# VHH binders against (R)-2-hydroxyglutarate dehydrogenase (hgdH), part 23

Target 1, 331 residues: (R)-2-hydroxyglutarate dehydrogenase (hgdH), of Acidaminococcus fermentans (d2rju7)
Amino acid sequence: MKVLCYGVRDVELPIFEACNKEFGYDIKCVPDYLNTKETAEMAAGFDAVILRGNCFANKQNLDIYKKLGVKYILTRTAGTDHIDKEYAKELGFPMAFVPRYSPNAIAELAVTQAMMLLRHTAYTTSRTAKKNFKVDAFMFSKEVRNCTVGVVGLGRIGRVAAQIFHGMGATVIGEDVFEIKGIEDYCTQVSLDEVLEKSDIITIHAPYIKENGAVVTRDFLKKMKDGAILVNCARGQLVDTEAVIEAVESGKLGGYGCDVLDGEASVFGKDLEGQKLENPLFEKLVDLYPRVLITPHLGSYTDEAVKNMVEVSYQNLKDLAETGDCPNKIK
Short names: E, the ipSAE of ESMFold2; O, the ipSAE of OpenDDE; V2, 0.75 times the mean of E and O plus 0.25 times the DockQ between their complexes.

## First folded at step 4 (VHH)

Design f9 (from x15 with R31S S52R G53Y; framework vhh_7xy4_2)
Fold by ESMFold2-Fast, scan of step 4:
Parts: C-alpha cells; sequence; structure tokens
Structure f9 (fold): chain B 331 residues (1-331), chain A 120 residues (1-120)
C-alpha cells in the first residue's frame, strides 16, 4: 500500500521508517501540509494519506482526493477539526485518528515551564547570555517542595503532571468535573475554588468545551494567590488572554507559561523575527518575557509521542484496509 | 506626566505608628498595581508591600508582615501604608511606586519619597 505522509519534519523521518518495519507500507514523507490544490495533488498514485493538525481536508481537497483514487484518510492527531468529516463521509472516505499518545510529553513541558518560572531560569539565563552574572533579589526562589501545585483537569495528562510534581516533593491538589479514583497516593481532589486559593502553581489540562467558554477568566485569576504561576499547555481557548496579560502586568500572576494561544495559527509555525505581530495581545505576551514564556505548540513534539502517533496511524490503516473498520474510526 | 507625591513620614519612637499617603496623578491609577518600597541611608531599595488593581490582593515582605497594611482609594487616586509596631530597622526613605512585571515585580516608577525615622 502506498501512503503519503504530510507535514513530516526531517528529525521525524527515522521514526516513520522504524515504525514501518512491522507494516511494510510504501511510504513517502513530505514536509508540506495539505492546504492547497497543489499539495492535495501530491497524493496522485497513493492509496492513503496521513495528515497532521496543520493540514486542511476541506471540500476542495477532498474532491481532489476522490478524483485521484485516494481510499483512506488518516490523521496522526487527537484533534479532527482540520477535516470536513461530514463531507468526507458523504464522499465515502474511511477515516481514523489517534485519540491517545504519550501523556508525559505535554505533562513534562507543563512542569518545565512551571519550574522555569518558579526558579526564574529564563530571566537568569537571558542575563548571563549578555555576560551579566550578578545575582539579584528577583532570582530568590521558593523550592517546589514548599509549593502547593494545583492541577485543573485530571485526565491522562493531568494525572501525569500531578505524579511528576508529587515526585518532586510538592503538595499536589487537583480538580475535575468527575470524581477520579486511584490518584490518592499523589493527588488530593478538591473543589476548583480550593485549587485557586491554595496553589502556588496551577497547570491547566482540561478539555475546551465551547459551551463553557474560557476556564481561566478574570474571576479565576482574582481567586488565585498573589504571585502564583499559571501554565496552559492544553488549549488556547481555555484562557482569557487579555485577563492573563493584565494579571501579569499587575503582578497578580508571578508568571505565565503557555504552549498554546487562542488564534495561534496566525503566528505559530512562522518566523516573524524583527516584525511587529498583528495581534496586539500576542505582541504584549512576547514583550512580557521572561515572566511570560511561550513555546509554539510543541508539547507533543517528542520521541515517544511522535512514535505513538505514527504507530497508531499505521495500525489504523491496516485495520481499515483489512476489515473496513478500526477502534479509532472517525464516525 | 505621571506624578507620585508621598507624605506622612516623620520621627517616631520604637513601637509607634505612622500612616503614609501617596497622591497619584497623570495616569489611570485604578489600572496600576502599586507598591511601597524603602531605602535605608546608604543601602539599596527594599520592596515592602504591593497592592493589585484587582480589588485588595496584597503582598508583604517578611520584615513587615503583620505590622504594615497597604491600602488604596481609587476614587481619590491615593495609596496608603499603615505602619504599626515600628522598629529602628524600619528607618528609611519610603517611596510610592507603580510596577509592571517585565523582569519580575520591578519598580516601574517611584516618587520623591518621605523619610521615616524610628529612634528614641
Amino acid sequence: as target 1 above (331 residues)
Amino acid sequence: QLQLVESGGGLVQPGGSLRLSCAASGFTFSSYAMAWVRQPHGKGLEYIATIRYSGGSTYYSDSVKGRFTISRDNAKNTLYLQMNSLKPEDTAMYYCATYKVEYGPTIDYKGQGTQVTVSS
């Protein structure tokens, strides 16, 4: 079977090849995303395509795939909004996605951002990079073992974040809409208000529910401890960006780390060095470095997460081709 | 033109009390976090108290916690510091300041100051 894999970075090529040893597909990996007519036409002669989140399987591109004889549309992502699922089903495409990959990937990035903010390492290393080796009062830090860490959202990723912080000696509390069993050894589940009032560090791992809107609102921020650290490596829409900027500027928040932004597609994946950002909120966030730390949505850009995404995609394709179904079929 | 004018300092005996005031003008006072910082003669600046624009969230350095109270009146554009149980080590020039979190809770601007002297 001939498979076209979109959006493959050079560093990922060995993973795509290694994972294919058990499947034996004729794979072609390209750095291009599916987005234009030209990139859709690259699928000529292929049986299947494997997409990623920056790809857009819209009506136009799906029509091209139908004409080219593409049979299977896979995405190596948990999100599926980049695919017009209703139209793809109308055209008869079997589709599958990757609902789960290494939860450690995002959890570790959240912990890293929290620790950088707690220990002021972005501030300190930015100074030493300019040959300023003086120590100042701002560098004085609380050890994480003397902190209470709050985890908002106790799914697979939130539980791993809780385990890591607990392993570092922190007091860990968390909140979820469901009562979570089996976490008592490393996390105490409490109300959201208790998380906000008691935590020195809060990390967000909740799903974005459109009907509920942002989780981190002005009221959320008002209830937090003065000087607390907030981390969001989940979804940009979970945070009221203006409210967070105001909280950082006022000193209510001691720091803000994020791997996601609401409207991130306008800036992430682009080299805008030396340019003023069109979104003034993003310009302000960048200007608040090093109290604001931004990573460009790379929480899952790890060896284990990429391996999981590729292996599951290959298995999804095998299941669809052999049986017409798979556990991860998009319905 | 942003302007901060401190007042209320003076000479006081150990164990005494003083209330400092800061009159702010030339900016939207209610949109700024405010701080009191002090500088003993011949020493560096020490941050002692902060109050957020967000409705009364406060922070104090360990040296003054439980003895000093920061407050604000946004309608009057005025910041206050109530100082109780004063000690000789509280002797310093006291400054009203705005601050932003660019490199931590760093002083953005400070006024001319008001001298507090605690001695017998």
Scores: ipSAE 0.000, ipTM 0.123, lowest interface PAE 19.4, mean pLDDT 88

Design g2 (framework vhh_8pnl_2)
Fold by ESMFold2-Fast, scan of step 4:
Structure g2 (fold): chain B 331 residues (1-331), chain A 120 residues (1-120)
Amino acid sequence: as target 1 above (331 residues)
Amino acid sequence: QGQLVESGGGLVQPGGSLRLSCADAGFTFSSYAMAWYRQAPGKERELVARIYSGGSTNYADFVKGRFTISRDNAKSTLYLQMNSLKPEDTAMYYCAAELTDTGWYEFDYWGQGTRVTVSA
C-alpha cells in the first residue's frame, strides 16, 4: 500500500521510517500541507494519505482525492476539525485519527514554562544575550520545593505534571471533576477553591468543555495568590485572554506561560517578525515578555509523541484496510 | 466529585450473555466519548468498544457481532451488552470516559473495573 504523509519535517523522517518497519508500507513524506489543488494532486497513485492539523480536507480537496482513487484518509492528530467529515463520509472515505499520545510531552513543556517563570530565566537570558551580566532584585527566586503547585485537571497529562513537580520536591495539590485513585503518593486532590488559594504555581490540564466555557476567568484569577504563576498548555479556550493580560499588568499574576492561544491559527505557524499582530490581545501578550512566555503549540513536538502519532496512524490504516473499521475511526 | 462505577460482571458459561453498566455521578456525561477496555490475566489492556458523544460506535474486531455498546445520557450510564461469550473474553472490564470537544482524547478517566469470567 502506497501512503502519502503530509507536513513531515526533516527531523521526523527517521521516525516515519522506523515505525514503518513492522507495517511495510510504501511511504512518501513531503513537507507540504494539504491546502491547495496542487498539494491535493500530489496524492496521485497513493492509496492513503496521512494529514496534519495544518492540512485542510475541504470539499474541493476531497473531490480531488475521490477522482485520484485515494481510499483512506488518516490524520495523525487528536483534532479533526481540519477535515470536512460529513462530506468525506458521503464520498465513502474511511477516516481515522490519533486520540492520544505521550502525556509526558505536554506535561514536560508545562513544567518547563513554570520553571522559566519561577526562576526568571527568560528575563535573565534575554539580558545576558545583550552582555548584561548584572544581578537584580527581580532575579531573586523561590525554590520549587518551597512552592505549592496546583494541577487543574488530573487526567493522563495532569498526573504526569504532578509527578514531575512532586519529584522536584514541591507540595502538589490538584483538582478534577472525578475522584482520581492511586495518586496519593504525589498529589492531594482538593477543591478548586483550595487549589486557587494555596498554589504558588497553577498548571491547567483540564479539558475544554463548550458548555462550561473558560476555566480561567476574572473570578478564578482574583482567588489566586498575589504573584502566583499560571501555565496553560492545554487549550486556548480555557483562558479568558483579556483577564490574564489584566492580571499580569496589575501584578496579580507573577507570570503566565502558554503553548496555546484562543484563535491561534491566525498567528501560529507564521513568521510575523517586525509586524504588528491583527489581534490586539496577542500583541499585548507578546509585549509582556518576559512575564508572559509563549510557545507556538509545540507541546507534542517530541520524539515519543511523534512516534505515537505515526505508529497509531499506521495501525489505523492496517485496521481499516483489513477489516473496514478501527477503534479510532472517525464518525 | 465524579466517579465511574462499573457493575454487571460475573461468572457465565460459554455461549452465555452479560450486560455491563457504568454509572457516572458528577460530570457532564454527554460531553464525553465513553469506552470499554479489558485486561486479561498476563495481557495488556485493550480497547473493546467506544461510543462518541453523538452516538457513533467503534468495535474491536474480536467482539464485532457479539458485543453492543450503548449510552443513556439522561441517566449518565454506559452499557456493554455481551453475547455469545467465549473463554477468551475472561478479563477485568474497565469503563473509561475520554473527554473530547473536537476529537482530542487528552484525558481518560477510569473506573475500578468489573470482573468477567467465562467458564463452565
Scores: ipSAE 0.011, ipTM 0.489, lowest interface PAE 9.3, mean pLDDT 88

## First folded at step 5 (VHH; framework vhh_7xy4_2)

Design k1 (from a22 with V102T S104E K106I T107R; at its last look DockQ between E and O 0.79; V2 from the best seeds 0.00; counts 0 for: pae E 2.8 > 2)
Fold by OpenDDE, look of step 5:
Structure k1 (fold): chain B 331 residues (1-331), chain A 121 residues (1-121)
Amino acid sequence: as target 1 above (331 residues)
Amino acid sequence: QLQLVESGGGLVQPGGSLRLSCAASGFTFSSYAMAWVRQPHGKGLEYIATISYSGSRTFYSDSVKGRFTISRDNAKNTLYLQMNSLKPEDTAMYYCARTIYTDEGIRYDYKGQGTQVTVSS
């Protein structure tokens, strides 16, 4: 079976190849995204395509795939919004997705940002990089074992984050809209208000639900401890960006780490060095460095996450091809 | 068998109040977030409110915020919706729904038979 893999970065290519040893596909990996007629036409002669988040299987591209004789459409993402699923079904394409991959990847990034802010490593290393080795009062830090860490959202990622902080010696409390079983050894479930009241560090791992809106609101921030650290590696929409900026500026927040922004597509993936950002809120966030740390959506940009995505995708394809179904079929 | 049974609906005048109840059985009620949704005649399902398993967090749609209050009594396995300042546009069949996490997010896997709320002069 011939498989075209879109949006494959050079550093990911060895993983695609290594994982394929178990499957024996004829794979072609390209850096291009499915976002034009031309990129859709790249699928000529292929039986299956593996997409990523910024690949758009819209009606136009799906028609091209149909004409070219593509049989299977896979996405190595949990999200499927980039696929016109209804039309794809109409055209008879079996489809599959990757519901989960490496909660550690995101959890570890969140912990990293939290620790950077707690220990002021961004601040200090930016100075030493300029050959300033003076120690100042700002560099004084609390140890994480003397902190209470609040985890909002105790799904797969939140639980891993909780485990990591617990392993580091922190007191970990958490809140979820559901009761989570089997976590009592490393996380005490409490109300959101209690999380806000007691936490020195809060990390968000909740899903974004449009109907519920942002989790981090002005009221949320008001209830936090003065000087507390907030981390969001989940969804940009979960936070009121303006409110967070104000909180950081006022000192209410000691720091904010994020891997996501509401409207991040305008900046992430782009080299805008020396340019003023179109979104003034993003400009302000950037200007608040080192109190604000922004990573450009790197949560899943790890060896293990990529491996998982690829393996599951290959398995999905195998299952679809052999049985006509798979556990991760897009319904 | 899992059951959700709504009650408390009826006819009210604009500005009036109603309190809906939902009796849950056949599952561990206290472990699940619960929601109210409604369906106006000829329209699709509309989200109203959600409450966490413990009742410590509540969420509301903009259309009902400030007027409706979702609550629960886990000891009684009952979900409530206090509806104040009712408007004609609130006329709908109201459903109690159990919320669950899925691989794609949160969905409602069970819904009751519903109770009719009619707001009219």
Scores: ipSAE 0.254, ipTM 0.692, lowest interface PAE 1.9, mean pLDDT 94
Fold by ESMFold2, look of step 5:
Structure k1 (fold): chain B 331 residues (1-331), chain A 121 residues (1-121)
Amino acid sequence: as target 1 above (331 residues)
Amino acid sequence: QLQLVESGGGLVQPGGSLRLSCAASGFTFSSYAMAWVRQPHGKGLEYIATISYSGSRTFYSDSVKGRFTISRDNAKNTLYLQMNSLKPEDTAMYYCARTIYTDEGIRYDYKGQGTQVTVSS
């Protein structure tokens, strides 16, 4: 079974190889993403592909895959919107995804951004990197044990974030559209209005649902405590970017941290040093450093998350090839 | 046995009102977000509204905002849809639906048999 794996960074190669020992596939890992006719044609001679979120299995690329004889389409992602699922099904491609992986990876990044904003470490270390060791009033910080932390979205990732903040001594409250049982030792489930009214730090871990629109709106921000911190490491569409910029500029938000942006493909993964960004909202966000912290979609870029995604993808392929089905089959 | 039983449909004039009810049994109703969806004759399912487990958050499709109100009574295990200013375009079979978390988002995993709403002069 020959497998082409897209979007693989050099540091991930040992994980792909180690996980393959139990499966024995003939794997080829490339740094390229499936985004052009040329990258689709790289699959010549392969039976299966493993995609990432920046791999676009659109109609053109699926037609190429069909012509080349590719049999299986796998994605090492929880999201599947980068695949034209209806057309792939029409062409007869079995497809599978990775519904769950290490929740710690994303939760830890969100906690890290929140703590950097609370303790002003981006500002401070940028200055000491230039040999300025003077202490000023902006560096004065509230200890997290004196904060209320609000978690919006209490799925697996949100619960890990809640547990980490609880372990640091914070008062933790959370909101979800479902009643969540078994969290009472580290989190009190409350209404969204109570999260907004009480929280010094809010971290977003909700899924994006098109019908519901953005979660962080101008009204959401208005109801937050003056000077509170907001972190979004979930989905860029959950946040009205212009509203957040205005809130940081006015001081309504004391800080904003994110690992995602709505429209992030235009900047993430690129070296744009010295250039003006095409999107003026992203230009403004960058200019608001250190009150705004941006990481370029690193949430799942950890040893455990990559291992989970690769192992599950290899198992999905085995299941599809041996039985025609798998638990993680798309549709 | 999980059941969702809709009622309250009927024939109304344009501009009129109806209140739909959905009786739920066989699961912990108060733990689930719930939705109303509709199916006009010969067409696919259309999202109408969603309500969180406690009732504290509600969401509406653009076609019904300002005219329809979703609510719930967790003590009675009942979901409601108040429909005002009804239009002929609202004619459809209306279903209540239970939602679940999936790793791809929130999806409907059960719908009732529905109640017909017809808006005609």
Scores: ipSAE 0.430, ipTM 0.799, lowest interface PAE 2.8, mean pLDDT 93
ESMFold2 (binder alone), look of step 5: mean pLDDT 87; pTM 0.869

Design k2 (from a22 with Y101R K106W; at its last look DockQ between E and O 0.71; V2 from the best seeds 0.64)
Fold by ESMFold2, look of step 5:
Structure k2 (fold): chain B 331 residues (1-331), chain A 121 residues (1-121)
Amino acid sequence: as target 1 above (331 residues)
Amino acid sequence: QLQLVESGGGLVQPGGSLRLSCAASGFTFSSYAMAWVRQPHGKGLEYIATISYSGSRTFYSDSVKGRFTISRDNAKNTLYLQMNSLKPEDTAMYYCARTIRVDSGWTYDYKGQGTQVTVSS
């Protein structure tokens, strides 16, 4: 079974090889993404492909895969919007994805951004990198054990974030549209209004449901405590970016951290140093550093998350090849 | 046995009102987000409104905002939809649905038999 794996970074190669010991595939890992005719043609002689979110299995590329004899399309992602699923089904491609991986990866990044904003470490280390060691009033910080942390969305990732903040000594409250059982040791489930009223730090771990719209609106921000910190490592569409910029500029938000942006494909993964960004809202967000922290969708870029995504993808391929089905089949 | 039983539909003139009810049994109603969806004749399901487990949050499709109100009574295991300023395009079979979390978001795992709402002169 010959497998072409797209978008593989050098640091991930040992994980792909180690996971393959149980499966024995003939794997080729390339740094390229499936986004041109040329990168689609790299699959010549391969039976299966493993894609990433920056790989676009559109009609053109799927036609190329069909002509080349590719049989299986896997993606090591929870999202599947980069695949034209209806056309792939029409061409007869079985497909599978990775619905879940290490929740700790995302939760830890959110906690990290919150703590950097609370303790002013981006501000301070940027100054010491330029040999300025003066201590000023902006560096004065509240300890997290004296904070209330609000978690919006109490799925797998939100619960891990709640546990981490609880372990650091914070008072942790959370909100979800479902009653969440089994969290009483580390989180009190409350209404959204109570999260907004009481929290010094709010971290967003809710899913984006198009019909529900954004979670972080102007009304949401108005109800937050003055000077509170907001972190979004979930989905960019959950946040009204213009509203957040206004809130940081006015001092309503003391800090904003994110690993995602609505429309992030225009900037993430690119070196745009010295260039003006096309999206004026992203230009404003960058200019608000260090009160705004942006990481470029790194939440799953960890040893455990990559291991999970690769192992599940290899297992999905085995299941599809042996039985024609798998638990993670894209329907 | 899990059941969702809708009632309160009927024939109404444009501009009129109806109140739909959904009686739930066979599960812990107060733990679940609940929704109303509708199916116009010959068309697919259309999302109308969602309400959180406690009733503290409500969500509406743009087509019904300001006209419809979703509510619940957890003591009676009952979901409601108050429909005001009804229009001919509101004509549909209306369903009560239980919402669950899945890996990719939310979905409906149970839908009742529905109640017909007809808005015509």
Scores: ipSAE 0.541, ipTM 0.842, lowest interface PAE 1.8, mean pLDDT 93
Fold by OpenDDE, look of step 5:
Structure k2 (fold): chain B 331 residues (1-331), chain A 121 residues (1-121)
Amino acid sequence: as target 1 above (331 residues)
Amino acid sequence: QLQLVESGGGLVQPGGSLRLSCAASGFTFSSYAMAWVRQPHGKGLEYIATISYSGSRTFYSDSVKGRFTISRDNAKNTLYLQMNSLKPEDTAMYYCARTIRVDSGWTYDYKGQGTQVTVSS
């Protein structure tokens, strides 16, 4: 079976190849995203395509795939909004997605940002990179074992984050809309208000539900401890960006780490060095460095996460091809 | 067997109030988030409110925010919806729903038979 893989970065290519040893596909990996007629036409002669989040399987591209004789459409993402699923079904394409990848990838990034802010490593290393080795009062830090860490959202990622902080010696409390079983050894479940009241560090790992809106609001921030650290590696929409900026500026927040922004597509993936950002809130966030740390959506940009996505995708394809169904079929 | 039984619906004038109840049985009520949803005649299901398993957090749709209050008594296995300042557009069949987590967010795996709320002058 011939498989075209879109949006594959050079550093990911060895993972695609290594994982394929078990499956024996004829794979072609390209850096291009499915976002034009031309990129859709790249699928000529292929039986299956593996998409990523910024690939658009719209009606036009699906028609091209149909014409070319593509049989299977896979996405190595949990999200499927980039696929016109209804039309794809109409055209008779079996489809599959990857519902889960490495929770550690995101959790570890969140912990990293929290620790950078707690220990002021962004501040200090930026200075020493300029050959300033003076120690100042700002560099004085609290040890994480003397901190209470609040985890909002105790799903797969939140639980891993909680485990990591617990392993580092922190007191970990958490809140979830659902009761979580089996976490009592490393996380005490409490109310959100208690999380806000007691936490020196809060990390967000909740899903974004449009109807519920942002979790981090002005009220949320007001209830936090003065000087507390906030981390969001979940969804940009979960935070009131303006409120966070104000909180950081006022000192209410000691720091903010984020891997996501509400409207991140306007900046992430782009080299805008020396340019003013169109979104003034993003400009302000950037200007608040080193109190604000922004990573450009790197949560899943790890060896293990990529491996998981690729393996599951290959398995999905195998299952679809052999049985006509798979556990991760897009319904 | 899992059961959700709604009550408290009826006819009320605009500006009036109603309190809905949902009696739960056949499962550990205190372990589940619960929701109210409604279905106007000829329309689809509309989300109204959700309450966490412990009752410590509540969520509301914009259409009912400030007017409706979701609450629960885990000792009584009962979910409540206090509806104030009712409007004609609130007319619908109201359902109690057990809420569960899915990869994409939340869904409902059980709903009651519903109770009719009619707001009319």
Scores: ipSAE 0.749, ipTM 0.906, lowest interface PAE 0.5, mean pLDDT 95
ESMFold2 (binder alone), look of step 5: mean pLDDT 88; pTM 0.878
ESMFold2, look of step 6: ipSAE 0.508; ipTM 0.825
ESMFold2 (binder alone), look of step 6: mean pLDDT 88; pTM 0.878
OpenDDE, look of step 6: ipSAE 0.736; ipTM 0.900

Design k3 (from a22 with V102E K106L; at its last look DockQ between E and O 0.70; V2 from the best seeds 0.00; counts 0 for: pae E 2.3 > 2)
Fold by OpenDDE, look of step 5:
Structure k3 (fold): chain B 331 residues (1-331), chain A 121 residues (1-121)
Amino acid sequence: as target 1 above (331 residues)
Amino acid sequence: QLQLVESGGGLVQPGGSLRLSCAASGFTFSSYAMAWVRQPHGKGLEYIATISYSGSRTFYSDSVKGRFTISRDNAKNTLYLQMNSLKPEDTAMYYCARTIYEDSGLTYDYKGQGTQVTVSS
């Protein structure tokens, strides 16, 4: 079976190849995203395509795939919004997605940002990189074992984050809209208000639900401890960006770490060095460095996460091809 | 067997109030977030409100915020919706729904038979 893999970065290619040893596909990995007619036409002669985020299997591209004789459409993402699923079904495409990949990848990034802010490593290393080795009062830090860490969202990623902080010696409390079982050894479930009241560090791992809106609001921030650290590696929409900026500027927040932005497509993936950002809120966030740390959606940009999504995708394809179904079929 | 049974609907005048109840059985009610949704005649399902498993956190749609209150009594396995300042546009079949995580969002795997709310002069 011939498989075209879109949006494959050079550093990921060895993982695609290594994982394929078990499956024996004829794979072609390209850096291009499915976002034009031309990129859709790349699928000529292929039986299956593996998509990623920002690959758009819209009606136009699906028609091209149908014309070319593509049989299977896979995405190595949990999200499927980039696929016109209804039309794809109409055209008879079996589809599959990857509901879960390495929760550690995102959790560890969140912990990293939190620790950077707690220990002021971004601040200090940026100075020493310029050969300023003076120690100042701002560098004084609390140890994480003397902190209470609040985890909002106790799904797979939140639980891993909680475990990591617990392993570091922190007191960990958490909140979820659901009761989570089996976490009492490393996380105490409490109300959101209690999380806000007690936490020195809050990390968000909740899903974004459009109907519910942002979780981090002005009210949310007001209830936090003065000087507390906030981390969002979940969804940009979960945070009122303007409110966070104000909180950081006022000192209400001691720091903010994020891997996601509401409207991140305008900046992430782009080299805008020396340019003014179109979104003034993003400009302000950038200007608040090192109190604000932004990573450009790197949560899943790890060896293990990539391996997982690739393996699951290959398995999905195998299952679909052999049985006509798979556990991760897009319904 | 899992059951959700709504009650409390009826005819009210604009500005009036109603309190809906949902009796849950066949599952551990206290472990699940619950939601109210409604369906106006000839329209699709509309989200109204969600409450966390413990009742400590609530969410509301903009259309009902400030007027409706979702609550629960886990000891009684009952979900409530207090509806104040009712408007004609609130006329709909109201459903109690059990909420679950699916993929990256919340969805509903069970819904009751519904109770009709009609707001009319």
Scores: ipSAE 0.393, ipTM 0.760, lowest interface PAE 1.3, mean pLDDT 94
Fold by ESMFold2, look of step 5:
Structure k3 (fold): chain B 331 residues (1-331), chain A 121 residues (1-121)
Amino acid sequence: as target 1 above (331 residues)
Amino acid sequence: QLQLVESGGGLVQPGGSLRLSCAASGFTFSSYAMAWVRQPHGKGLEYIATISYSGSRTFYSDSVKGRFTISRDNAKNTLYLQMNSLKPEDTAMYYCARTIYEDSGLTYDYKGQGTQVTVSS
């Protein structure tokens, strides 16, 4: 079984190779993303492909895959919107994805951004990078053990974030549309209004449900404590970006951290140094550093998350090839 | 045995009202977000509304916003849909659904037998 793996960085290669020992595929890993006719044609001679979120399995590329004899489309991502699923089904492609990977990877990044904002380390290190070691009043910080941390979304990732903040000594409250059992030792489940009213730090770990719209709206922000910190490492569509910009500019938010942006494909993965960003909201967000921290969708860029995604992708391919189905099949 | 039993459907004139009920049994109703979905004849399922486990948050499709109200009574294990200002386009089989979160969004792991709503003069 010959497998072409897109978007593989050099640091990930050993993980792809180690995981393959249990499967024995003939793998080729390329740094390229599936985003042009030329990168789609790289799949000549391959039976299967493993994509990332910056790979676009659109109609053009799917037509090329069909012509080349590619049989299976795997994606090492939880999101599948980069694949034209209906057209792929019309062409007869079995597809599978990775719905779950290390929740710690995402939770730790969210905690890191929150702590950088709480302790003003981006502000402070930016100044010391310019040889300014003067201490000022903005550097004065509240210890997290004196904070209430609100977790919106108490799925696997949100619960890990809650556990980490609890372990740091914070009072942790959380909200979910479901009653979440078994969290009482590290998190009190409360209403969204109580999260907004009481939290010094709010971290978002809810899924994006199109019918529900954004979670972080102007009304959400209005109800937050003055000077509170907000972090979104879940989905960019959960946040009204313009509202967040306004809240940071006015001081309503003391800081905002994110690993995702609505429309992030226009900037993430690109070197745009020295250039004006096409999206004016993204330009404003960048200008608000260090009160705004942006990481470019790095949540799964860890040893455990990559291992999980690769192992599951290889298993999905095995299941599809042997039975025509798998637990993670894209229907 | 998990059961969701819808009732309250029927024939109604345009502009009229109906109240649907869904009796739940065989699971801890008060722990789950619940939904109403509908299926017009010959069409796929259409999302109508969702309500959180406590009832504190509600969500509606654009097609019913302002006309329909989802509610629940956790003491009675019952989900409700108040439907006002009914239109012929609301004609469908209406289903009570138990929801779960999956990474790809909201899904339904169980759906009742449904109750028919027909809006016609």
Scores: ipSAE 0.455, ipTM 0.819, lowest interface PAE 2.3, mean pLDDT 93
ESMFold2 (binder alone), look of step 5: mean pLDDT 86; pTM 0.866

